VHH binders against WD repeat-containing protein DWA2 (DWA2). Designs and how they scored, part 22

Target 1, 350 residues: WD repeat-containing protein DWA2 (DWA2), of Arabidopsis thaliana (Mouse-ear cress) (q6npn9)
Amino acid sequence: MQGGSSGIGYGLKYQARCISDVKADRDHTSFLTGTLSLKEENEVHLLRLSSGGSELLCEGLFSHPNEIWDLASSPFDQRIFSTVFSTGDSYGAAIWQIPEPYGQSNSSTLECVASLDAHVGKINCVLWCPSGNSDKLISMDEQNLVFWSLDSSKKSAEVLSKESAGMRHSLSGGAWNPHDVNSVAATSESSIQFWDLRTMKKNNSIERAHVRNVDYNLKREHILVSADDESGIHLWDLRKTKFPVQELPGHTHWTWAVRCNPEYEELILSVGTDSAVNLWFASASSEHKTSESPVEASRQRVNPLLNSYTDYEDSVYGLAWSSREPWIFASLSYDGRVVIESVKPFLPRR
Short names: E, the ipSAE of ESMFold2; O, the ipSAE of OpenDDE; V2, 0.75 times the mean of E and O plus 0.25 times the DockQ between their complexes.

## First folded at step 10 (VHH; framework vhh_7qbe_3)

Design X6 (at its last look DockQ between E and O 0.66; V2 from the best seeds 0.00; counts 0 for: pae E 8.8 > 2)
Fold by ESMFold2, look of step 10:
Structure X6 (fold): chain B 350 residues (1-350), chain A 116 residues (1-116)
Amino acid sequence: as target 1 above (350 residues)
Amino acid sequence: QLQLVESGGGLVQAGGSLRLSCTASGRTYAMGWFRQGPGKEREFVASISGSGGSTYYADSVKGRFTISRDNAKNTLYLQMNSLKSEDTAVYYCAAEGWSYSGLDSWGKGTRVTVSS
C-alpha cells in the first residue's frame, strides 16, 4: 500500500445511493451500481476491477427509468438484479436482465423480467434468498412483507405469501439469514424483527429504536450485527438477545450500513453520514460477556477500529464486500464516487 | 409522520431576493425544493445531500438560487436572488425520511409571486 490516495475511483456523475457485489460473477470482481439523479435520466453501471487491480472499468451502462434507491445482484445469476425505485408519486421494484454484450445482440437496454407489484405502499428493499432457493425473494414496504417465487424462464414473479407487520411497525429493510433460509430479519423504527417464512409470523424481536441496517455473519451461525443511527454498532447472539455481546462506536454521525466480511469472520465494515468508512475487528471470544461488570468490561475493551477511510466529500451510503476477493470492498458516496479499497494490510500474514 | 412546513414566500419585484425556509419535525436525509408554476407541471429546483456537502440545481436557477441546510435546526433553505417573473410558483419542500426508498415527505408549499 502506498502513501496518499490508495483507493481506485470511478465517478457516476450523478447522485447515488446503492452498490452491490456481483456475487455470481466467478471470473471477475464486479459491482453493480445505479444513480438517483433528481433532474436527469438514471443509469445502472456494471463495473469490473481490472486484472492488475489498478482501475475500475465500466463493462456496461444501462438506462433505468427512475431513481434507484436500492439495488441487489442475484447471488446465482450475474445478469440478474433487482432495483427499488421511487420518483415523485411513482414507486416500484423490478427484476432486470443485463443483455448479452456480444453475438447478435449488442444492446444497452435492460429487459424487465418481472415487476414486484403486490405492494400498496413505497417499497424499501428486495432481499434475495442467499442459498438453496435461487428463485425466492422478499420485498418489503412499510407495512408488509411479500414472499415471491421468480420464474426466469416464464419471466414472471408470483406471490407465495403476504403478511402485515402490524400498524405500528414501519419496516425499513432487512437481511435474509444465510444459515436458515426460513428466517428473515426486518428492521423497523422500534425493533429488529425475526420472521419465520414458513408461517409468515414474527417469532422474536430485539426492542431497539432506530436500527438502520443489519447483516448476518456468514461464518458464525448466530451472530447478527446492527447499525443504530445514534447508538453505534452492536453484535448480537441470536440465542440470547437480551443484551448485545459486543458494542462498537460506529461513526461521529449516523451509521448508515454495516457489512460482515464473507470470509474473515471478525471483520466488519461500516459507512456513515460522517463521510467515513470504518473497518472493525470483532472478537469471537466475547460471546459470553453480556452480563459483564463495568470493571471487567473496561479491562477487556480494546480498540476494535483497524482503519478509517476518510477521503470522501459526502456521506457514504453504499458498501459491498467482494465475495470473490474478500479483502476487497467497494464504497459509494452520495456524490456518485465509487471507491475500491483493499483491507489486505490488516489481515493476518501467512 | 414526518411534517415539513415551508415559509418565507410572498410578493417580490423582479430582480429582488427572497429566502424560503422549510422546517422538518424529525430526521431527514436528502432534501430538495420543487416548484409548480401556473399551468405547469411540478419541476425540480434544487437538492442537497443529508450532510449538506453536495448541492444540485436545475439549469434555470443555477447561479441565482442557493440551497443550504442547518441540521441542528432541521431546517432547509432556498436563497433566491435575481428573481424573474418565470420564477412565480408554489415552492414545495421534499425530504427523504427514515426509509431509504426515496423522497416520500412533502410540504404543502409556499407561494412566490414575482411582479414586473
Scores: ipSAE 0.149, ipTM 0.610, lowest interface PAE 5.5, mean pLDDT 84
Fold by OpenDDE, look of step 11:
Structure X6 (fold): chain B 350 residues (1-350), chain A 116 residues (1-116)
Amino acid sequence: as target 1 above (350 residues)
Amino acid sequence: QLQLVESGGGLVQAGGSLRLSCTASGRTYAMGWFRQGPGKEREFVASISGSGGSTYYADSVKGRFTISRDNAKNTLYLQMNSLKSEDTAVYYCAAEGWSYSGLDSWGKGTRVTVSS
């Protein structure tokens, strides 16, 4: 049954790679997305799901001066978000504020709240502290982590600390531990590195090649999920890091990103360059009931793939669960197509 | 560090065709071709997404050039048809490597000369 994409679509004019849930919007299911255009002025789109859930509307269209490679909404203010962008010669990062009222006018400009000008290298991501009440953020380039304090009232960001991750392997991204505000995971070509922000030291690492993306489980402490380019998806118990607790096949090409559901601990989404979004049911519980009977063990191997969304014409790079409606997610393909989908039919029966 | 090696450049008559190749030493995501003519700045020619699902062209080459890739061979191609004297340039291959930093890896270039 070729599950016809029941998804709601929105088209950007230009290519894009990044999408973020607007977590601080408690009244609406909203997403931010940014364009990647070499020739034209780039744009940030504020997208809002209609009250009936039947339409995705552009609530705001804002000009952005550069190509946007990464975008993240702040957890404490729906108008505040960060971008990583290309300057032609290098990369920069900045904090922006959406002007009020959200003008329907194509001419709305973002206000720059702060520039994160502490990097010499190419910035790859900005992470917001997950506690929602913190004005702390982390930026990473290929070799360095910078810990920042944002003062929204002063429209400034101050460097609290900076540390080098080493020259041997380039950092590609990371995730802030939602269970420990002093812990950050950074991905490299050869490992997942765990950093203590208090000491700015690497405390531990998982040796794994080509980890592209990581995400923490919000409901289960010590569970981390990784997207590995060719080897698929791995669930890790951070208490036992020698081996993954579960392996998922990922995508038929490169697995680009993974996102843990904010409410349903077993649900994971992944995207890849096979132009697909996959919904997984993952169980971190090592309770392999050793059913004694090999026959029963074979029958119980529930296919961890719940659904595959394949109505994309290009690589899917962007992925975000709604924090407001945890059964809804947004995906973004490189060609600028945004799709909103519901996973309600696949939710675990409470 | 990702290495890119261009090949296929040469002398061709106006109206002729040429196929350029770029071989990468490893995995690449987005890739593209740029060119630099005599006394000119480097300019965008064409780009292709990691999956090959999307292609983009400069207006000056649209309908004449075709960009493609073979991921199994880590190779990028540029089929150039209906070549013009204005297409004379050193053609450079660019690629997005492991680092999330765009098309930051460059080849040494291959020279294309179109003779009137």
Scores: ipSAE 0.316, ipTM 0.677, lowest interface PAE 2.3, mean pLDDT 90
ESMFold2 (binder alone), look of step 10: mean pLDDT 86; pTM 0.877
OpenDDE, look of step 10: ipSAE 0.285; ipTM 0.660
ESMFold2, look of step 11: ipSAE 0.012; ipTM 0.425
ESMFold2 (binder alone), look of step 11: mean pLDDT 86; pTM 0.879

## First folded at step 11 (VHH; framework vhh_7qbe_3)

Design Y1 (from X6 with S101Y; at its last look DockQ between E and O 0.69; V2 from the best seeds 0.00; counts 0 for: pae E 11.4 > 2, grease 27.4 > 24.2)
Fold by ESMFold2, look of step 11:
Structure Y1 (fold): chain B 350 residues (1-350), chain A 116 residues (1-116)
Amino acid sequence: as target 1 above (350 residues)
Amino acid sequence: QLQLVESGGGLVQAGGSLRLSCTASGRTYAMGWFRQGPGKEREFVASISGSGGSTYYADSVKGRFTISRDNAKNTLYLQMNSLKSEDTAVYYCAAEGWSYYGLDSWGKGTRVTVSS
């Protein structure tokens, strides 16, 4: 343990907002994170959980020219990742490669594999197609969704299509459906939009203001979770979107992000501007929504909040489960503190 | 649309103090102050996290300026002490709004003039 926190800690030198698991690293539990110092000098840190699970080690530290607002590791190559960045009025998104050999600290520079140059405004996110054999990306600015084909060998990215969401919709982020690689969800000020990548058309939407973040359940094909600023966390069955199938309280201030566990279908993490990380049990989906039975009114319900991690000094913005060790997660608070926790005590007894 | 309204600017003697305020009309996360002096590019002054737990300062103002916020009043402050003629500028409040991308909302600015 690295100090006065309940988990394994690691400190970044600067402010930070983003962290990603390195899904393609099959040998280690690893994470990438990046800083958003208002100075010109920003960094990407490659972090590895030690073999004993007691330390978080910096395997690489790389210079990045701009403030990093979002980053994501490639699902097909542990050396490849994307950043969304800005400095002042300059903005962009790019695909980077970590130098060979992996984790060697003697090289501090990243190779730019491609720039995602098809945007006329601030870029909010880059989404990787969840298939490890796919070379497809989505990037979003406030008005546009751009679909890319990446060729890492040729160091190029080609626009396959670009479509406007309309002027009244300010796109802010999204998620790629792991159960249908032709479908993405995009968040906006007024709705969650669902796009078909084969047609580049919006198929449907959930009309709901101020949805900050969404994530798909990896085990329940039609379940999407949303983090709402004022209403906490909602679970949606995408076959019947008129009403959510479950609500969770979220945070005592804004719920910033929500993440479904990659293996345990009922576990959800959330982070918020109340400086907390909350672990939730998301019970049954659409099959248990009934208006009958006053008898249950006399019985106590199971508390959906399994644990709250509160040893943070600032708002928590970054959140990632480990795909390799699905009982492990990383959190990142704005002051640059990374914390690794295990949820193993909350799993079924073995 | 997020609105930021600055106040508290004015004329002040070198060595004096001034307190700037900025009230936001909606939800904000990180906030900061920037300034633009005569014939200069706009430069960073100070920023503060959404919770108020972390503060950051440009080297030119460190130790003299203090950024703070009152989330109950949705208001950002800049306490400026030991003012110098080089601090003469239009001061802009900036906020990270609903968008996940940078300090993207700006006020119209308040003028601070430091005279000898």
Scores: ipSAE 0.000, ipTM 0.364, lowest interface PAE 11.4, mean pLDDT 82
Fold by OpenDDE, look of step 11:
Structure Y1 (fold): chain B 350 residues (1-350), chain A 116 residues (1-116)
Amino acid sequence: as target 1 above (350 residues)
Amino acid sequence: QLQLVESGGGLVQAGGSLRLSCTASGRTYAMGWFRQGPGKEREFVASISGSGGSTYYADSVKGRFTISRDNAKNTLYLQMNSLKSEDTAVYYCAAEGWSYYGLDSWGKGTRVTVSS
């Protein structure tokens, strides 16, 4: 069933790779996205889904001085977000504040709250502490993790600790463990590394090549999902890291990113360079394999792919679930197309 | 480290055509061509997304140059038509590798000379 994209679209003027849920906005389903432009001033767009869910509106358009390669909204303030951007020679990261009021101020200028200037290498991501009460951040470059404290009142960020991940493998990204504020997963060319922020030491690792992206299951404490470039999607039980609990085929080209649904533990979204978004049903529970008969096992192979959204003209790099409306997600293709979709028809029947 | 090797450069008459190739030692995402003429700064020529779904061109080469890629061969191409003396430059291949975003890997370049 070539499900025609019933999604709501929004077009950016420039290329883009990053989109984030505005988690701290409890009143609206909102997303932030940033552009990649080599020649022009870049932009941050604050997008809001209309109350009727029928339109995606730009609530704010802000100038950003550099190409934005990553963007993340803070969990505690809807006006605060981070960007990773190109400086021409390298990459930087900064914390920004959207000016008040949204859409009313002629000021299209973001206020820089803090620069994360502790890196010598190319920054690849900024992670916010998942706990809504924490002003802690982690930034990563190719080889280093930096742990920060943001002082909103002073508009400054202080380095709490810094550690090298080693020279052998370049870090590509990571995720903060929502179940343990002292734990972060970092992805490299050859492994997922688990770091203890208290000691700034690597405690454990999953040996897996070409893990591009990881996300923690918000409802299951020990479940991590990875997007592996060519090998697809893997679900990991962190208590048993030798083998994945489940393998999903991912995309027909490179699997770029994966996101666990914030409410529905079995729902996973993925995006890839095949210009598609896939919705998966994944169950970490080994218990259902009790059917002894090979015939029954074959019948129960429920296709884990629930739906595929393919109405994109380019690689899809950006992906975000709404925390406010967990059945809504936003996707972003490289050509600057934002699409909002609902997965309501695929929600598990309670 | 990702290695990029350009080829296809040479001497060509004005109005002529040339096809450049860039072979990558491994997987690449976004790729592009840049050029540096005599006494000039390096400038953007064209870029292509990882999937090949999007292409971008400098205004100076739009309609004359075509960027394409073969991911199975890890190869980037630049078809240059209607070449002008102003197109004389060393052409560099750039690619987005694994470690970071952006075009962070560069080839050594291939020389294109357009004679009047």
Scores: ipSAE 0.210, ipTM 0.622, lowest interface PAE 3.0, mean pLDDT 90
ESMFold2 (binder alone), look of step 11: mean pLDDT 86; pTM 0.880

Design Y2 (from X6 with Y100R S101Y; at its last look DockQ between E and O 0.76; V2 from the best seeds 0.00; counts 0 for: pae E 7.2 > 2)
Fold by OpenDDE, look of step 11:
Structure Y2 (fold): chain B 350 residues (1-350), chain A 116 residues (1-116)
Amino acid sequence: as target 1 above (350 residues)
Amino acid sequence: QLQLVESGGGLVQAGGSLRLSCTASGRTYAMGWFRQGPGKEREFVASISGSGGSTYYADSVKGRFTISRDNAKNTLYLQMNSLKSEDTAVYYCAAEGWSRYGLDSWGKGTRVTVSS
């Protein structure tokens, strides 16, 4: 059933690759997105889902001086977010504050709270500490991890520690472990690296080529999901890292990103350059009851793909679950199309 | 490291057509063409998204040039029509490789000369 996308759409004027849930907004389901424009001033859009869930409204439109390649909302302040942006010669990162009040002030200008200027290389991501109570940040370039403390009152960021990941493989991104604030996963060309922030040392790794993106399961400790360019999606038990506990086929082209649902531990979303969003049901429980009968084993192979959203005209790069309404997600295709969808029909019947 | 190899450059008369190709040694996402004319800075010509669903052109080449790609062959194309003397340049292929952001790989370039 090629179900017509019942999703709510919003169009950006320019191309875009990044979208983030505004986690700190407890009153509204909101998302931030940033544009990629080579010739024009770039924009940050604050989008809010209407109370009825029928419309996606722009609550704020803000000018951003550079092309935005990544964006992440802070977990502790709905007005604070980070961007990774192109400087022409390289990439930078900064922390921004949305001016008050939203949409009422003629001031479409973001306030720069802090610049993350400790990198010589191309910054690829900024990670916020997931505990919500911490003003700690991690930034990564191709070779280095930098651990930051943000002082919102002073509008400054201080480097707490910096470490090189080595020259052999370039870092491409990462995720902060929500179950251990001292642990960060970093993706490289050949591995997922696990770093201890206390020591700033790599303490473990999963050897896997071409991991594009990783996300931690918020409900299950030790579960990590990876998006691999050509090999699809893998679920990992970090206690047993030799083999994935589950493999999903991913996308018909490249799998770009994966996100674990914040409430429903079995639900995973992925996006890819096949212009699709996939909703997966994944169970980390290895207890596949070895039904003795090959016939019964074949019947029980529940198709892990619950739904595929294919009403996109370009590669889908942006993906975010709502933390407020965990049955809602936002997706962003390269052409600047934002789509809000509900997965309510696919929620596990408790 | 991702390698890009351009081909298809040459001498062409004004008003003529030329097709450039760029072959990548591996997987690429966004790709683009740039050019550098004599005594000029390198300038953007055209870009294409990973899926090929979106294209962007410099104003100077819009309506004359067409960028396309074959992902199965890891090849980028630039069809250049109605060529002008001003289009004379070394054309460079660029691609988004392993790096999460931006065009991080460049070819060595192919020379296009448009004669009056």
Scores: ipSAE 0.208, ipTM 0.631, lowest interface PAE 2.7, mean pLDDT 90
Fold by ESMFold2, look of step 11:
Structure Y2 (fold): chain B 350 residues (1-350), chain A 116 residues (1-116)
Amino acid sequence: as target 1 above (350 residues)
Amino acid sequence: QLQLVESGGGLVQAGGSLRLSCTASGRTYAMGWFRQGPGKEREFVASISGSGGSTYYADSVKGRFTISRDNAKNTLYLQMNSLKSEDTAVYYCAAEGWSRYGLDSWGKGTRVTVSS
């Protein structure tokens, strides 16, 4: 079914929850995704959008020993990525290297570059430092942030520092500030916490329950978006965090993830357990914006939903913009269906 | 705090049927059923997505068991048909809680005994 889109589909063999843009691939628009099969060996798929933009090709198929709950491509090396995974009754995280481009065989094995072994609890995410030539990572369990230095040539990762977030605030995820590499946001049951990596101290917070996901605006250095399970999407100006600067309704069930567009500062995507992907136009606080007409401002805020993509049979958990082609995004539903869509019809003309 | 309460277990003859239910005290996402037989480790039986649109089964129960959910009642079900002695186990309900990584909330279980 087409609800106003012409998406390109690809099917994974098993359930899946995670997909990542291969930002470091400067030659192709590509994505990494991984499976979540309880009894079967799991797989990582490297997917490339064809040169004509008409199909999604599997350029690599790699065995992964465990269920993959989160996956992130290195922003600096297209062959390096992290997984957060299950090992029976416990959780782990590791850094992997893709050994060769996809060939005639489906049986290639990933090389483990490093294990992130400083955690005894459930690991929720791995965040890569967004600055160039950086070997830094953050990993989080429910109680701790761990700051790592990765040496891919020596195939090792060492702990630079580790700090407790406090027993009241069980950590669930976060995002690294692309405008300040010393700052990360961490989500918890009761707040969004802002951490200074130079001191490993929390230096600010936004009190808000059940924030599931956050993302920084890449073009507006003070704008953060957050997704609440049932309260929708909120935009924050980090200079004045008492109240959000904008609210969007989100989804008719739980809003699972939110992603700011890397080039078009007003575009936000969200995915949810209502089997939809929603594209939003959000008029964040912009430098030097002047409105001479209150009617025009009201008109923009009355209907911020630009499109709803509903060509899915299950909850949508995975979401990634392409950094290389910022009008392209990938979505992933729980049944393992990857869909590529273009938002070109909704872009401003100039 | 999310609580899961199973019910519907009991003693049944081989070839018979039972319907298990699990009522949740609050919000849930993906849910599943697991079982632990006498002297065995806990094993996966079936799972269902948050919307109910996708279901997954262990090979040993495919075609005999059906997982379903009623989100308005916060209730998960397992319809078990054509029961075998090998299905004898304590059956546990599990749900994905606040964290998006894993089925981290568990019930205390309901016993199913299949006599030959």
Scores: ipSAE 0.016, ipTM 0.463, lowest interface PAE 7.2, mean pLDDT 83
ESMFold2 (binder alone), look of step 11: mean pLDDT 88; pTM 0.894

Design Y3 (from X6 with S101F; at its last look DockQ between E and O 0.74; V2 from the best seeds 0.00; counts 0 for: pae E 8.4 > 2)
Fold by OpenDDE, look of step 11:
Structure Y3 (fold): chain B 350 residues (1-350), chain A 116 residues (1-116)
Amino acid sequence: as target 1 above (350 residues)
Amino acid sequence: QLQLVESGGGLVQAGGSLRLSCTASGRTYAMGWFRQGPGKEREFVASISGSGGSTYYADSVKGRFTISRDNAKNTLYLQMNSLKSEDTAVYYCAAEGWSYFGLDSWGKGTRVTVSS
């Protein structure tokens, strides 16, 4: 049933690749998105889902001086977020504050709270500490991890530590472990690296080629999901890293990103360059009862793909669950189309 | 390191057509064409998204040039029609590789000369 996208749409004027849940907004389901424009001033859009859930409204439109390649909202302040942006010759990162009040003016200027200027290489991501109580940040370039402390009152960021990941493989991104604030996963061309922030050392790794993106399960400790460009989606138990506990086919082209649902541990979203969003049901429980009968085993193979959203005209790069409404997600295609969807019909019956 | 190899350049008369190709040694996402004419700075010509769903053109080539890609072959194309003397340049292929965002890999270029 190619269910017509019942989603709520919003169009950006320019191309875009990044969208983030405004986690700190407890009153509204809100998302931040940033544009990619080579010729024009770029924009950050604060989008808010209406109370009735029927409309996606631009609550604030803000000018950003550079092309935005990544964006992440802070977990502790709804007005604070980070961007990774192109400088022409390289990439930089900065922390921004939305001015008050937002939404009253056609265009407001963002206040730069801090620049993350410790990198010589091209920055690829900024990660916020997931605990919500911490003003700690991690930034990564191709070879280095930098651990930061943000002082919002002083509008400054201080480097706490810096370490090189090595020259052999370029880092592409990462995720902060929500279950261990001292642990970060970094993705490279050949592996997922696990770093201890206390020692700034790599303490473990999963050898896997072309892992583009990773996300931790928020409800299950030791579960990590990876989006692998060509090989699909893999679920990992970090206690047993030799083999994934589950493999999902991912997308018909490249799998770009994966996000675990913040409330429903079995639900995973993925996006790809096949212009689709996929909703998966994944079970980390290896206890597949080996039903003795091959016939029974074949019947029980529940299709892990719950739904596929395909009403996109370009690659989907942006993906975010709402932390406030865990059955809602936002997706962003390269052409600047934002879509809000509900997965309520697919929620596990408790 | 991602390698890009351009081909298809050459001498063509004004009003003529030429098709450029760029072959990548591996997987690429966004790709594009740039050109550098004599005594000029390198300028944007066209770009295409990873899926090929979106294309962008410089105003100077809009309606005359068509960018396309074959992901199965890791190849980028530029169909150039109605060529003008002003289109004379070294054309460079660019691609978004693995390491970070943006077009960070470049070919060596292929020369296009449009004669009057």
Scores: ipSAE 0.319, ipTM 0.679, lowest interface PAE 2.6, mean pLDDT 90
Fold by ESMFold2, look of step 11:
Structure Y3 (fold): chain B 350 residues (1-350), chain A 116 residues (1-116)
Amino acid sequence: as target 1 above (350 residues)
Amino acid sequence: QLQLVESGGGLVQAGGSLRLSCTASGRTYAMGWFRQGPGKEREFVASISGSGGSTYYADSVKGRFTISRDNAKNTLYLQMNSLKSEDTAVYYCAAEGWSYFGLDSWGKGTRVTVSS
């Protein structure tokens, strides 16, 4: 053990890159995470934060046959999640159901609900539509975006449409706009692309190299945050995409991911290959919000970094806020360490 | 497109040492070395995380080989000590590119021959 003191730790047996909040679990603060093992067998862990908030408990352990590169819990059903997986030259994405609670059996095989079999290249991510009753999914490979309709009762997924992102853009991920279910942002080496799912056409783009990750602000309708590998974090007002409305330094190495807080609209977390998690206070576009908070506006020009969590031994790739307890987040470093932290000291509580 | 260029291969006597280098033309995350011996399948040798914080080795080379990287120079290294005849192989540099599915970009290889 490292002997660090700030967070609640949990160790996976193998390397890992992905963690997801189990948003649909209304009873507990829970997370799903999965491993990258050189073996043919990998694991999915269902983790629950104890009621006292002092430890992270494994509530379920499930075998997964392949390395898990991306994982996302369904926002509608706590037993349903997606994985993006590979081993060597093999690749795929699938929707899984956790068949039983963690009872007498510790190692259960996951039940496959659907395979997302419309890609001819490596799949980078699966995005769930964020609206409450949506049965819609998006999957991306480096060149294609596929729009799916999922029917869990029939255990099937149907391709609604498929479109190419254009030559040499190499899609890497994206985010679904929570304020417009017909709008998706896709990241690439050279741009952020904005797709209209009604037409399956790009209707706008932000030309910027090496944008790794984006996230929409749940409380500020037009605000998107982007993580650039080398140039930090940028906030965009999607009504005026020529210039960012704010820039944050990010990390001393590559900024890998950013996540807007689901309740506290000015809090942003980022993770990086410098083995740090950074908590930011970021002001939004002044055009959208009136001068309602002079202190908040002045923080744009003062140090916006509220805290840096540095008790990690390797690059931090996984990052998820808890929707149920929005002052709680989980982080995941490549060596398989899950860490739970609270940002309560930094909330605007007086 | 990401390009990886290996160098440092050659002929060495058993028990000797050799250092391989691999220079990348662009951004890399995890990197590693693989090898293919005469009449054998390609096998994993060693890998290193993007930050350099985690290293992994095949059992056959553990304790004899050391993987390292210099991110400022975009260069991966393999220090090979106590070489054995079974280490004779073409050594390939591999890197995780933009697509993030492990070590999926490959160099053309550099030959290492260990003679007794």
Scores: ipSAE 0.012, ipTM 0.441, lowest interface PAE 8.4, mean pLDDT 83
ESMFold2 (binder alone), look of step 11: mean pLDDT 85; pTM 0.868

